VH-VL binders against RecQ-mediated genome instability protein 1 (rmi1). Designs and how they scored, part 14

Target 1, 235 residues: RecQ-mediated genome instability protein 1 (rmi1), of Schizosaccharomyces pombe (q10160)
Amino acid sequence: MNQTTTLSTELTELGVRVQNRWLQSLLDYLAKKHSTGANTTPQLVMQYLVASDIRESTTSEGAAPYIVSEQHNVRIENTMLLQIVRVREIGISIVNQLEYLNDLEELKKLKGQKVIRLVHDESGDEEQNDDDGLTEAQDAVQKGSELKKMCRLILEDSNGQRFWGLERKPIKGIQLSTKLGTKLLVKNVLVRRGVLMLDPNNTTILGGSIEEWDKDYFPKRLIEELKGELSKTKA
Key: E = the ipSAE of ESMFold2; O = the ipSAE of OpenDDE; V2 = 0.75 times the mean of E and O plus 0.25 times the DockQ between their complexes.

## First folded at step 4 (VH-VL)

Design t2 (from a11 with heavy chain K101F; framework fv_recaticimab)
Fold by ESMFold2-Fast, scan of step 4:
Structure t2 (fold): chain C 235 residues (1-235), chain A 122 residues (1-122), chain B 112 residues (1-112)
Amino acid sequence: as target 1 above (235 residues)
Amino acid sequence: QVQLVQSGAEVKKPGASVKVSCKASGYTFTGYYMHWVRQAPGQGLEWMGYINPNSGGTKYHQNFKDRVTMTRDTSISTAYMELSRLRSDDTAVYYCARGLFYSSSFHLFDYWGQGTTVTVSS
Amino acid sequence: DIVMSQSPSSLSASVGDRVTITCKSSQSVLYSSNNQNYLAWYQQKPGKSPKLLIYWASTRESGVPDRFSGSGSGTDFTLTISSLQPEDFATYYCQQYYSTYTFGQGTKLEIK
């Protein structure tokens, strides 16, 4: 299959080594979806890859092997493809984060209610209190964009091995609302006691998500996770 | 070209176990998930679970979690579904179905086996 | 589980008729991040396995005649057959794949 080989080669040059079985499945899906034999490009493959689980779509075979050691400092010179399992903001108190996230969740609920009432166009009397609450929640959400300080990540590779990642410098696109399963390329990274030391020079965000992980996660499930973490720290 | 061929009909007593097979051909067996769906006489379709033939990983619906086991044998491109502690209301046609996926999160059931009738009677 | 409800449970129609089947989900199956409805339609003839007709609420599977169309978003969906043919008499099922997999109870389309 010439097309499969060409696509695999081009993606490997970008640091992404796809599994042939996954690529074949994708090509079958695209053939069904378009039925006319639309031409498949590396860019189109990447669009679907960033929505995949790299444990199933990619492989570490053919890449230089390195071990992330908890016992020794090491530099991983090669490019690593990783997906985000969790993001935590460690430069801001959990209490302040929960205040922001609860306001954001309330804003989402209020916005849903207003859309339903506007569609109905049935009730004549809507309380002004709802508008005041929505305005306050919107202000809190806007202030939240300024709350980014330093994120700690749980990252996962094509073999399912998990690593700690820490922002040494702010990386645009990494924050609490970053989708779970977002793909990163990390190169020439310093590892200190098992933690990948991330910065804008060694980290490229490819985007994407894993729908099963991210669906209904932000902010509802994140709030519950943070409440659990707060309970542990206050014990 | 894609075919899913299931094992023959089974008649079992309550309390017994049944193991249904699904042999795949015409595609890369490990490239697609295999789902199991059943249909009781005159009833609708009920999803039971899936297996990832590449990893052997499984996901079962909560209603079957304590009674179902899904396995595969990659050397013969065959998936298996075993249901234990059978009851009369497990009488159904059991289907295997290929899960076409692109994101590893959600699957389309694009090819189905012919079905295996399992009758549970005293 | 997301509960899928179909109406009607059965209907009688003649060849050439326009047929409409409705499907409702107990919660939205629209994923806001990609603006896609995780909703499929299947056709099942007596003694046969189901056949995928439509996915993503409105995308026809390869080989499915253009008289079949799907529409709707969020919680309310419709399958339409614009000019019924003899081979279309079957039971039709909607299915969500937003949160695992659940099917509607089916709509049996019978000859009038």
Scores: ipSAE 0.401, ipTM 0.701, lowest interface PAE 3.2, mean pLDDT 84

Design t22 (from a11, 30 letters changed; framework fv_mosunetuzumab)
Fold by ESMFold2-Fast, scan of step 4:
Structure t22 (fold): chain C 235 residues (1-235), chain A 122 residues (1-122), chain B 112 residues (1-112)
Amino acid sequence: as target 1 above (235 residues)
Amino acid sequence: EVQLVQSGAEVKKPGASVKVSCKASGYTFTGYYIHWVRQAPGQGLEWIGWINPNSGGTKYNEKFKGRATLTADTSTSTAYLELSSLRSEDTAVYYCARGLKYSSSFHLFDYWGQGTLVTVSS
Amino acid sequence: DIVMTQSPDSLAVSLGERATINCKSSQSVLYSSNNQNYLAWYQQKPGQPPKLLIYWASTRESGVPDRFSGSGSGTDFTLTISSLQAEDVAVYYCQQYYSTYTFGQGTKVEIK
């Protein structure tokens, strides 16, 4: 009967403060999905929470305490729960990013053909410089590794406030392919000229996504957005 | 027991407006979206839009944008569909349905109102 | 808009026999990231609102008899009633919820 209270308390210890109405609707959903919704764990609730829109699922206690864009040289000591609206790589030119993303799309088309080519190349050591599917895959992987320099994020809090986050040091899991709606816990973060200064010590990635934002986004819609941004800079 | 109870049948002239109500009970009204779907006599189902009673946020099928207005009164747990500039083609049974949230953005219609027949005739 | 097309428009089946309804979407309703099909089936009896039967293409809603099953992926989906009962006489609708919400035109199932 008091399952909502117990779950809310345990989630708060994990840095997440849920709306009671959202939690009740989740328990109803779980009852439908499973014949008996008994024994819902905080871990199971977290799996659904990271797939939610925090504007609907969480309270304002996890939100930014003021308008972030208007702050300079201020430290936000409390833990915020944020969701990623957009990821951009600002340490690499848009032209180079587009080359990488187009290569990824081409590799998906060639995924089955790579095995066929390997079967046809019995003399393994000799490579065809102009036509080498394995080399293309290796080049794309190496490009991906080297293309990660510094990401800038558009972040959103539970009140719908949007603001910038800048990756000051590489954070594992933050890259162009990071799903839209991914949840972050950010604690003891410095704000410089309206931008959150993110690093591995102040940022924890919880994962997840918002399906409406993310489906069909990477890499096709991201390519379209980057082409639009490139066109505006050339006008 | 979850129930959605709709207002009674309406007869309107072309050019008039109609406002249909949907009273919810048996659950937390603000925890679920309310969708509106219509069905012309002998025809299939057509989605009109949804309202989130918690925020007042709405989404409309482009076909109805500008003519349909969705509202909700949380104090009475009642959702409303108002359709303006009525035409004979708007003659249909109008249903409200509860949107059970399975993911962040998509809902399934798990409970439906009994329907409200709106007849538009000159 | 994703267009949903059902076949046949009507189907007459003897009591206890299998009924099969097909549904085709104009584009894939499979979300590759979670490998889920955003496809539902509804049952509507005369004078009543629709009732949810199946979601995620193959998951049966609570309280729905096990003679109802859904299958398919991407663009082609099937609703099967393994042993038709008298209470199953209804119109059946498929629905996508991948991009907004659109319904098929319906398939009327009646007893032969």
Scores: ipSAE 0.284, ipTM 0.678, lowest interface PAE 4.4, mean pLDDT 85

Design t23 (from a11, 32 letters changed; framework fv_mosunetuzumab)
Fold by ESMFold2-Fast, scan of step 4:
Structure t23 (fold): chain C 235 residues (1-235), chain A 122 residues (1-122), chain B 112 residues (1-112)
Amino acid sequence: as target 1 above (235 residues)
Amino acid sequence: EVQLVQSGAEVKKPGASVKVSCKASGYTFTDYYIHWVRQAPGQGLEWIGWINPNSGGTKYNEKFKGRATLTADTSTSTAYLELSSLRSEDTAVYYCARGLKWSSSFHLFDYWGQGTLVTVSS
Amino acid sequence: DIVMTQSPDSLAVSLGERATINCKSSQSVLYSSNNQNYLAWYQQKPGQPPKLLIYWASTRESGVPDRFSGSGSGTDFTLTISSLQAEDVAVYYCQQYYSTYTFGQGTKVEIK
């Protein structure tokens, strides 16, 4: 019991307000898993929290205040805990994004050919196709980099309330491949027309995911979603 | 200690519905998902769905969508599988099994009920 | 959905000898983000429910003897019973839990 109170207080200082029942259940589980008196740290609790659905693991005290889509230039001073529902790149055309994602998927299919690519090519090598003009998408795939300009997010709080978030300045770790269910702490954020204006100064990435949302999502289901969105805009 | 006790064998006619129960004891019911799996006589295992008793959330195998309904009663620590529009092919032993809710652990079936034989014949 | 295929369908091994069961998935069950293979092995004796032996491809469940080991990654997995004992006579199933849940057809292990 004393340990539950101490952990709750320490997590609250980090901006995370866990449900007492959720924390008690986790501590019971950890006690059974580690029969000798292991001290549960806030860091260990956070490992499980970031893998949870915050609608089940956290209290309403960390939720966003009611945000009306018609609100203009309102600042939310308080720290909010949010989880990522979707990531979209709005600074790059859907066509170019699909080219990148399809190329990435094709490269993964070629993994079985690594033994062929390990053959040392000595003298008498034939001319390579290296002078072909690659698109930005194809170039990014070959370099192992991701296309990134400006992401728009769908974010969710502990009450299940959803918001648009817009990357006003690049935030490291926010990209198309960011896991669904990733946790963010957002503090002192400007809201413009119901959209959270995100930047590195007001956004802290805690990491994690909701496995059920994220498995098989990138890039397969993302490709399917983008194809659907592209079809709608061209119809 | 931990037990999942299922209801007794059922004999049903084609087109009928059956409701199988799974009573949990020896643990906190809401800390575990309950999965349902069936096995036709002499055949392999087929997953039907899961329920999260804490939220009432469910997930179904597409083959059983529209025919299977998973419910749970937290006051009695009992999970239920109802299967409608029964056919001879539904003759099987139906199992409940638990999965711990922590991260990916709910995918692991650590304790199983004894099974309920459902026979569909005319 | 992911199809699980086991080989062989049945296996007869002398007491004390090594038994090997193979399992192949139609798609990778490795989640690159956590580097885990979503693959389990179950043992089922006649008239009993299945019993979890191994999860995450190679982690033994509590109470499972050391002679049981799992290996493999991606699409190809193996359950090994070093030094088969009489009580190991059963049907063994592999199961993926990467995308919903599917089981292999089972491998019957018998004493020769």
Scores: ipSAE 0.521, ipTM 0.763, lowest interface PAE 2.5, mean pLDDT 86

Design t29 (from a11 with heavy chain G31D K101F, light chain T100R; framework fv_recaticimab)
Fold by ESMFold2-Fast, scan of step 4:
Structure t29 (fold): chain C 235 residues (1-235), chain A 122 residues (1-122), chain B 112 residues (1-112)
Amino acid sequence: as target 1 above (235 residues)
Amino acid sequence: QVQLVQSGAEVKKPGASVKVSCKASGYTFTDYYMHWVRQAPGQGLEWMGYINPNSGGTKYHQNFKDRVTMTRDTSISTAYMELSRLRSDDTAVYYCARGLFYSSSFHLFDYWGQGTTVTVSS
Amino acid sequence: DIVMSQSPSSLSASVGDRVTITCKSSQSVLYSSNNQNYLAWYQQKPGKSPKLLIYWASTRESGVPDRFSGSGSGTDFTLTISSLQPEDFATYYCQQYYSRYTFGQGTKLEIK
């Protein structure tokens, strides 16, 4: 069924302008695997859109109208659809961030080992005193939840143009663990020295990710990136 | 019905170039990526790259990046794969395959052309 | 590149037999965020193009007989044919699509 026009119109009202080719490809896939075109809702399309690369799935109509990095104290009235390329915590030292991230990696290892009781023998003593390691890892995670101060983002629009975003005020859902490729709607945003000044009033998090960017990224690849940045700072 | 029809067999000398075509029918050509996969005699399948017929954007496997060019002509729903500076070990059956949507990043190959045999010999 | 290894390289079986083919990847093809294994199986009959049988490690493609099943997770995968038919004479390939596309070397199945 031809529902592409109706779906495109409804998605546009949500701030998302999809490419007809991308939408048709999705509808063909859904008809074969999970659904018919007649049963496809804007909500279902959005589930796939937030997992897409907006350079391939959306039109340039939602892109930044000019190079944001050239602007000084200018307000962009238009709604922009953006995807997150990188997140950095700039209010906390890299050393402290690495401590937290290494602790998270250790916690994941401990969870894997604790699925099965580690001490097995014939004595009939099934008790273990392995609580200290797990408790320490849990404390590290709690410390990490307090490490959110101020995130700086690299954002990308549907044309592939990249520019900076800075949290003026905490935005729930933006932190070091935010998935790469997460989609944002940004409207009525102030630009200072080429940086988008983000806050909860001008930023809506749609969610999602770009699988190719995000797989194996957090925390392993992020740790390696931060180690590299720390090394260059010393040099 | 979806169909991918490739050009006929080619015999080339080392150092020459070969250009294989793949004509699509039964679907909207620009809605699906076109991939190229080759198979040397008695060997497995080797992915070479893809083209997005809508944008003309391409991505090539590192092994072929300096010798392969993928293009398309949307007016005749045809994709092309040109491989230059041919060597004897380029002797293979070359397939085009349609990329079925799974995400913005990855496709699986749901329809394949019949294959084009390319023989490179003196 | 993720290296895909299949075993055995060839086998012979009788019609009605249960056949298993193994595939191993050099690194995990399981994406933890969606809990999906980026692993597919293809069938290639002599002189013909490959045909997609299974994707997401265990999901059967439309039109593929239910005697074909896939299983496994992470790095170890199996294709099973529960009751072999004459038309199943073919070479079978596993393929990862976690990091673009690499195929196993193939398993040739001979039916007596």
Scores: ipSAE 0.027, ipTM 0.559, lowest interface PAE 7.0, mean pLDDT 82

Design t5 (from a11 with heavy chain K101R; framework fv_recaticimab)
Fold by ESMFold2-Fast, scan of step 4:
Structure t5 (fold): chain C 235 residues (1-235), chain A 122 residues (1-122), chain B 112 residues (1-112)
Amino acid sequence: as target 1 above (235 residues)
Amino acid sequence: QVQLVQSGAEVKKPGASVKVSCKASGYTFTGYYMHWVRQAPGQGLEWMGYINPNSGGTKYHQNFKDRVTMTRDTSISTAYMELSRLRSDDTAVYYCARGLRYSSSFHLFDYWGQGTTVTVSS
Amino acid sequence: DIVMSQSPSSLSASVGDRVTITCKSSQSVLYSSNNQNYLAWYQQKPGKSPKLLIYWASTRESGVPDRFSGSGSGTDFTLTISSLQPEDFATYYCQQYYSTYTFGQGTKLEIK
């Protein structure tokens, strides 16, 4: 398919500037996957874009300028496309976060056991489907999700530059369970001591992930990372 | 027409190094990853690693990580795989294969080179 | 590494036969986020490079005859060749691409 120019123009209207070589390889894949006539929309490309690594899929036009810790009160007016490398909750102790995440992991295991039991037993009893203990556990998990206070992000641009982002105000969709590789559009952002000061007015979540980063990450590998951070001694 | 043409057969002594080339044509060289897969006589396929020809970034399988180096020359659309400290059990046919991208992390091997036989003997 | 195990290691068949080859992975290659199985099948004839036959467990590569079909999910997969043709005698490999890339040991399909 030779639709790269038209699609690139339409994607730019969505805030994304794609690499022509990446788009060409995607179109080759889509042509093989679809046995019928060509029908590739900007929306379909965007689905693959948000699942891509922006270092490979986008141009440096959306990259951040060089950011260093000595910079204070520097404003970046241009729109940047960024991907999330890590999310940390800095407003809640690591111990409390681990307690919550371990409870969440245990609850997910219980849900898996229930599904297996229902299929294996072939009973489907209403009493088995109406699990009051599991419902109470779900309420507890939901309360834990509401403990979000302030996230600090490791962000990466199209050139592979990594830097910190801090929620100065809560942003819906940014939390410990946010998928690694999630794409953000950040515009008119203040840099304070090398950190991007994020809020709902300057940050748009496009979604997505990088499957190699995110696969098997939450909550198992996050728990391992936090345990490692907790166990490190300082000085 | 997509073609991957590899360098000719090599005979090496144990402890030497070998460098195999793979010249691509018929497509945009920098748009697709180049993977390397080997096959010992009478054995199955073993993935060694890949290079992203655009960035030069590489990923190697742990079994080869300390002995393999993958590079490319975009001016001649050629990828290289160098394996050092050769042992007799490195005797194999070495293939390059194009990684058709469906995501940033994983690829389908849709076109393969003809293979390069490397024999390591005393 | 995800270990891929194929059975049988070799199989003798005649033209016109229906043949099945099985492949098992040491862990699931089904990605829950997109409900896709990261599994491919390759054909290799003596002295030739491998050829992609099937990807996503059941999607046939362009130009591959419809007598080749793939099925299965999670850890258990099957390649079926209905009504064998003379050109189908080859070695067949399954491959996972869920976590890097690993191949099965291969199944050699031989003429009776």
Scores: ipSAE 0.532, ipTM 0.778, lowest interface PAE 2.2, mean pLDDT 85

## First folded at step 5 (VH-VL)

Design r7c1 (from s28 with heavy chain T59E S105Y; framework fv_roconkibart; at its last look DockQ between E and O 0.19; V2 from the best seeds 0.00; counts 0 for: pae E 10.2 > 2, placed apart)
Fold by ESMFold2, look of step 5:
Structure r7c1 (fold): chain C 235 residues (1-235), chain A 123 residues (1-123), chain B 112 residues (1-112)
Amino acid sequence: as target 1 above (235 residues)
Amino acid sequence: QVQLVQSGAEVKKPGASVKVSCKASGYTFTDYYMNWMRQAPGQGLEWMGWINTNTGDPEYADKFQGRVTFTLDTSISTAYMELSRLRSDDTAVYYCARDEGYSSYWYDAFDIWGQGTLVTVSS
Amino acid sequence: DVVMTQSPLSLPVTLGQPASISCRSSQSLLHSSGYNYLHWYLQKPGQSPQLLIYLGSNRASGVPDRFSGSGSGTDFTLKISRVEAEDVGVYYCMQALQTPYTFGQGTKLEIK
């Protein structure tokens, strides 16, 4: 009947279970700060929600129903709201990923000197599997595309439980540059050996980030993290 | 790096105006309100008002209504505070501060402050 | 306007000892969401203010856990469990429930 109850119902239809106190504080903030005041839509609430930490903004009803790491061959039928803690490319060597990130940083440096327009260069040879990503890294930078084969994610639910997600098929918007804290809706997902098996049919990207997590992360801190992972494999 | 950088110190005569700039970097300028405070020498903090950086709509504390104007240049992520008909008791350090917005729980805490701009009004 | 009253105004403290600062509001700051719209700032000598505690009891990013806030409604307390030299400065409470936003008069903390 009231605005909070109406919005909560509409957001639940979208798969999002908001904390009532969080929504109340948002509505009062909007009335105080914006010309639209109390004329708030679910779409506007969603913009604020995806920028939030879901541990504060949402209820446990959208969380994983059990300890995911202890499960094998079960299906979570209900829709979960999750936030991305980390993204890793596992189909391309760390060395080639570092090459890509360094080359990308050099290209961004040149943008500060002049306007660089996106161009698709078709000259040269097509890359093959036997080159294992060295040419793929250079090709991605030249084409202005993401370096991507298969990502593994660290995901977090509203209760703060963290677990792995593995991309079975490419999901558009999941790559090394994906912002930390990006919100996902995941439904009808198979859990195998404690890992969520993700694909475009069971995963919807809502967007957003958590500023404290994502600030100055891509590419600088990602490079540092990958170098640390590489040093553990060189022994 | 999220920061607010203000313009340098000013010395003005009574009856003049001063315009203080506050340049934001490291975040989306239009997602957060900008607040202005002042602090007379040896005294406490006083809120002067805010401006909606998305719409340009200001709200001024009653004490300053009619003498203060908040403006923006969103193309360079900069807020401005202009105070007119200066008196000697307007001598203060003037601060800009963003309020906590979309990244935290909309509670109007000032999480990032400029370094302050000393305005001295003397005859 | 909501009047914010701090006590004490001057607080000399021996290094390593606890400190406590009181802030009283002329109106309740308890919002219908259950949050108290009271914030604490520290202004170190020669610096701009910095956010210390928000919503009565939450530490801002990078604030040591020796700082804590408590209270509700009209009475709030900032505590420092063990004062360090870097804690010297002026502490302000501020209400953010309604405009104009108002500050307490400040509490100057000094090492004696």
Scores: ipSAE 0.005, ipTM 0.562, lowest interface PAE 10.2, mean pLDDT 85
Fold by OpenDDE, look of step 5:
Structure r7c1 (fold): chain C 235 residues (1-235), chain A 123 residues (1-123), chain B 112 residues (1-112)
Amino acid sequence: as target 1 above (235 residues)
Amino acid sequence: QVQLVQSGAEVKKPGASVKVSCKASGYTFTDYYMNWMRQAPGQGLEWMGWINTNTGDPEYADKFQGRVTFTLDTSISTAYMELSRLRSDDTAVYYCARDEGYSSYWYDAFDIWGQGTLVTVSS
Amino acid sequence: DVVMTQSPLSLPVTLGQPASISCRSSQSLLHSSGYNYLHWYLQKPGQSPQLLIYLGSNRASGVPDRFSGSGSGTDFTLKISRVEAEDVGVYYCMQALQTPYTFGQGTKLEIK
C-alpha cells in the first residue's frame, strides 16, 4: 500500500475522509518540509486537516446525507465532519454577553499596552513588573467559566451545507471564545426541526480553526455582531 | 494584533548558555511553526531551525545540532531557544518568526517576526 | 545546502527611479506543486525583517504595488517601480524548498 492509501485508511478510522488530491499535495509538501525523511503520521496530517477548510480537504462522505433543515425527528447515523461557522450563546442575555466581552477587550488592550511599554522602557529601573498579576488576572478571566449556558452553532459540512446545531447538554470546548472553523465529529445525532441536537455523547471536538474566519473575530467582531442583533430586537 | 515579543538583550561569557524567549499574541500559537534565525553584526540572516508548536518536534540546522534546543510553553504561548557552549561568533541578534502555519497555504514564509534579541558573547 | 546569490550587494538609487535586485539559486526552487519556494524580505534600518514577496511573485499583506517579484527555477528578480524613502534597507531572498533554509547575502538599498 502506498503511503497515501495507508494514511487515508487510518484517517477514515478516525472518522475523517480526506480528498486524495489534498492528501497527496500535503504529502508532497511535508516531504519537502521534513527533508530528514521523517514519516508522515496521521497525527501530523490531522494538524493540517483541522486548520483546513473541510470543503477543500475532505470528501462528501463525511457530509450530511441530506438537507438537514428539512428534516424532523430523524437520526443521522453517518459520522459527519463539520466546521463551526458561528457560535452564539442563547442562555445569557445579549446585554450580559456584551458586558463580559467588553471587559475582555479592555483587558486585552491593557495587556498589549504593557507589552509595548516594556519593550520601550529599556531604562534600568528594576520595577518589579507585576506582569504576573495581569497574566493571572487574564488567565483568570479566560479561565473564568465563560458565562456558558447553552450555545447555538452554525455548522458547515464538506459540501458547504450550513445548518443549526443546538447544545442539549454543555459540550466542553464549545463557548463564545471557540475558534471559528473548529472541526467537530458528530455521530448518531438527532435532528429536530432542522437542527442538530448536540451533546457530549454525539459530538467530539477535533479542534483547529480557519484563520480567515477567526482572525480578529473574538471579541471585537463578535461584539459588533451582538450589538447589531440587539438593535434589531429593539426595533 | 498579531505579534511576537522576545526577551531582552543578553551578555554571556564564552562557554555559557543563553535562553531566549518568544511570546506570541493575537493568534493561535499552536497553529504555526516557530522558526529561529540569527544575524551577526553587519551580516546576513541565518536560519537555525524550527519547532512544531503543536507537537514540540524541532528541526535544527546541522550547524547548530547538539548546541541548540527549541522548547515550548504552550500555556503562555511562548517558544524558547537555548544555545549552549557559546562562542564569540555566536554574538548576534536572534529572531523568532512565525511560519504561515498549517493553513491551506503551505508557503513556508515568515510573515511575523519578533523584534530580535541581541546576544553578546564576550570574555 | 542551497546557495543563494544576490546582485548587486549595494544598490544606490535616486528617489522615484526604479530598482532591480537579482537572486540566483544553486539549484531549482521549483517544487512539484508548481510553486517556486523563493521569498523576499526587507529589513529596514534598526528593524526586524519583514516579508515582501512570497513564492516568487506574490505580494505579502500590506506591501505596496510598486514591489513585484518575478522569475522561476534558479533566477529571480525583485523590482521596485518607483523607489521611495521608506524602501531603504537590506533586501534578502530566501529559499524554502529544502532545509536548511538559506538566505542571499542581502542587497543594501540606499538613496543617492
Scores: ipSAE 0.772, ipTM 0.918, lowest interface PAE 0.7, mean pLDDT 90
ESMFold2 (binder alone), look of step 5: mean pLDDT 92; pTM 0.949

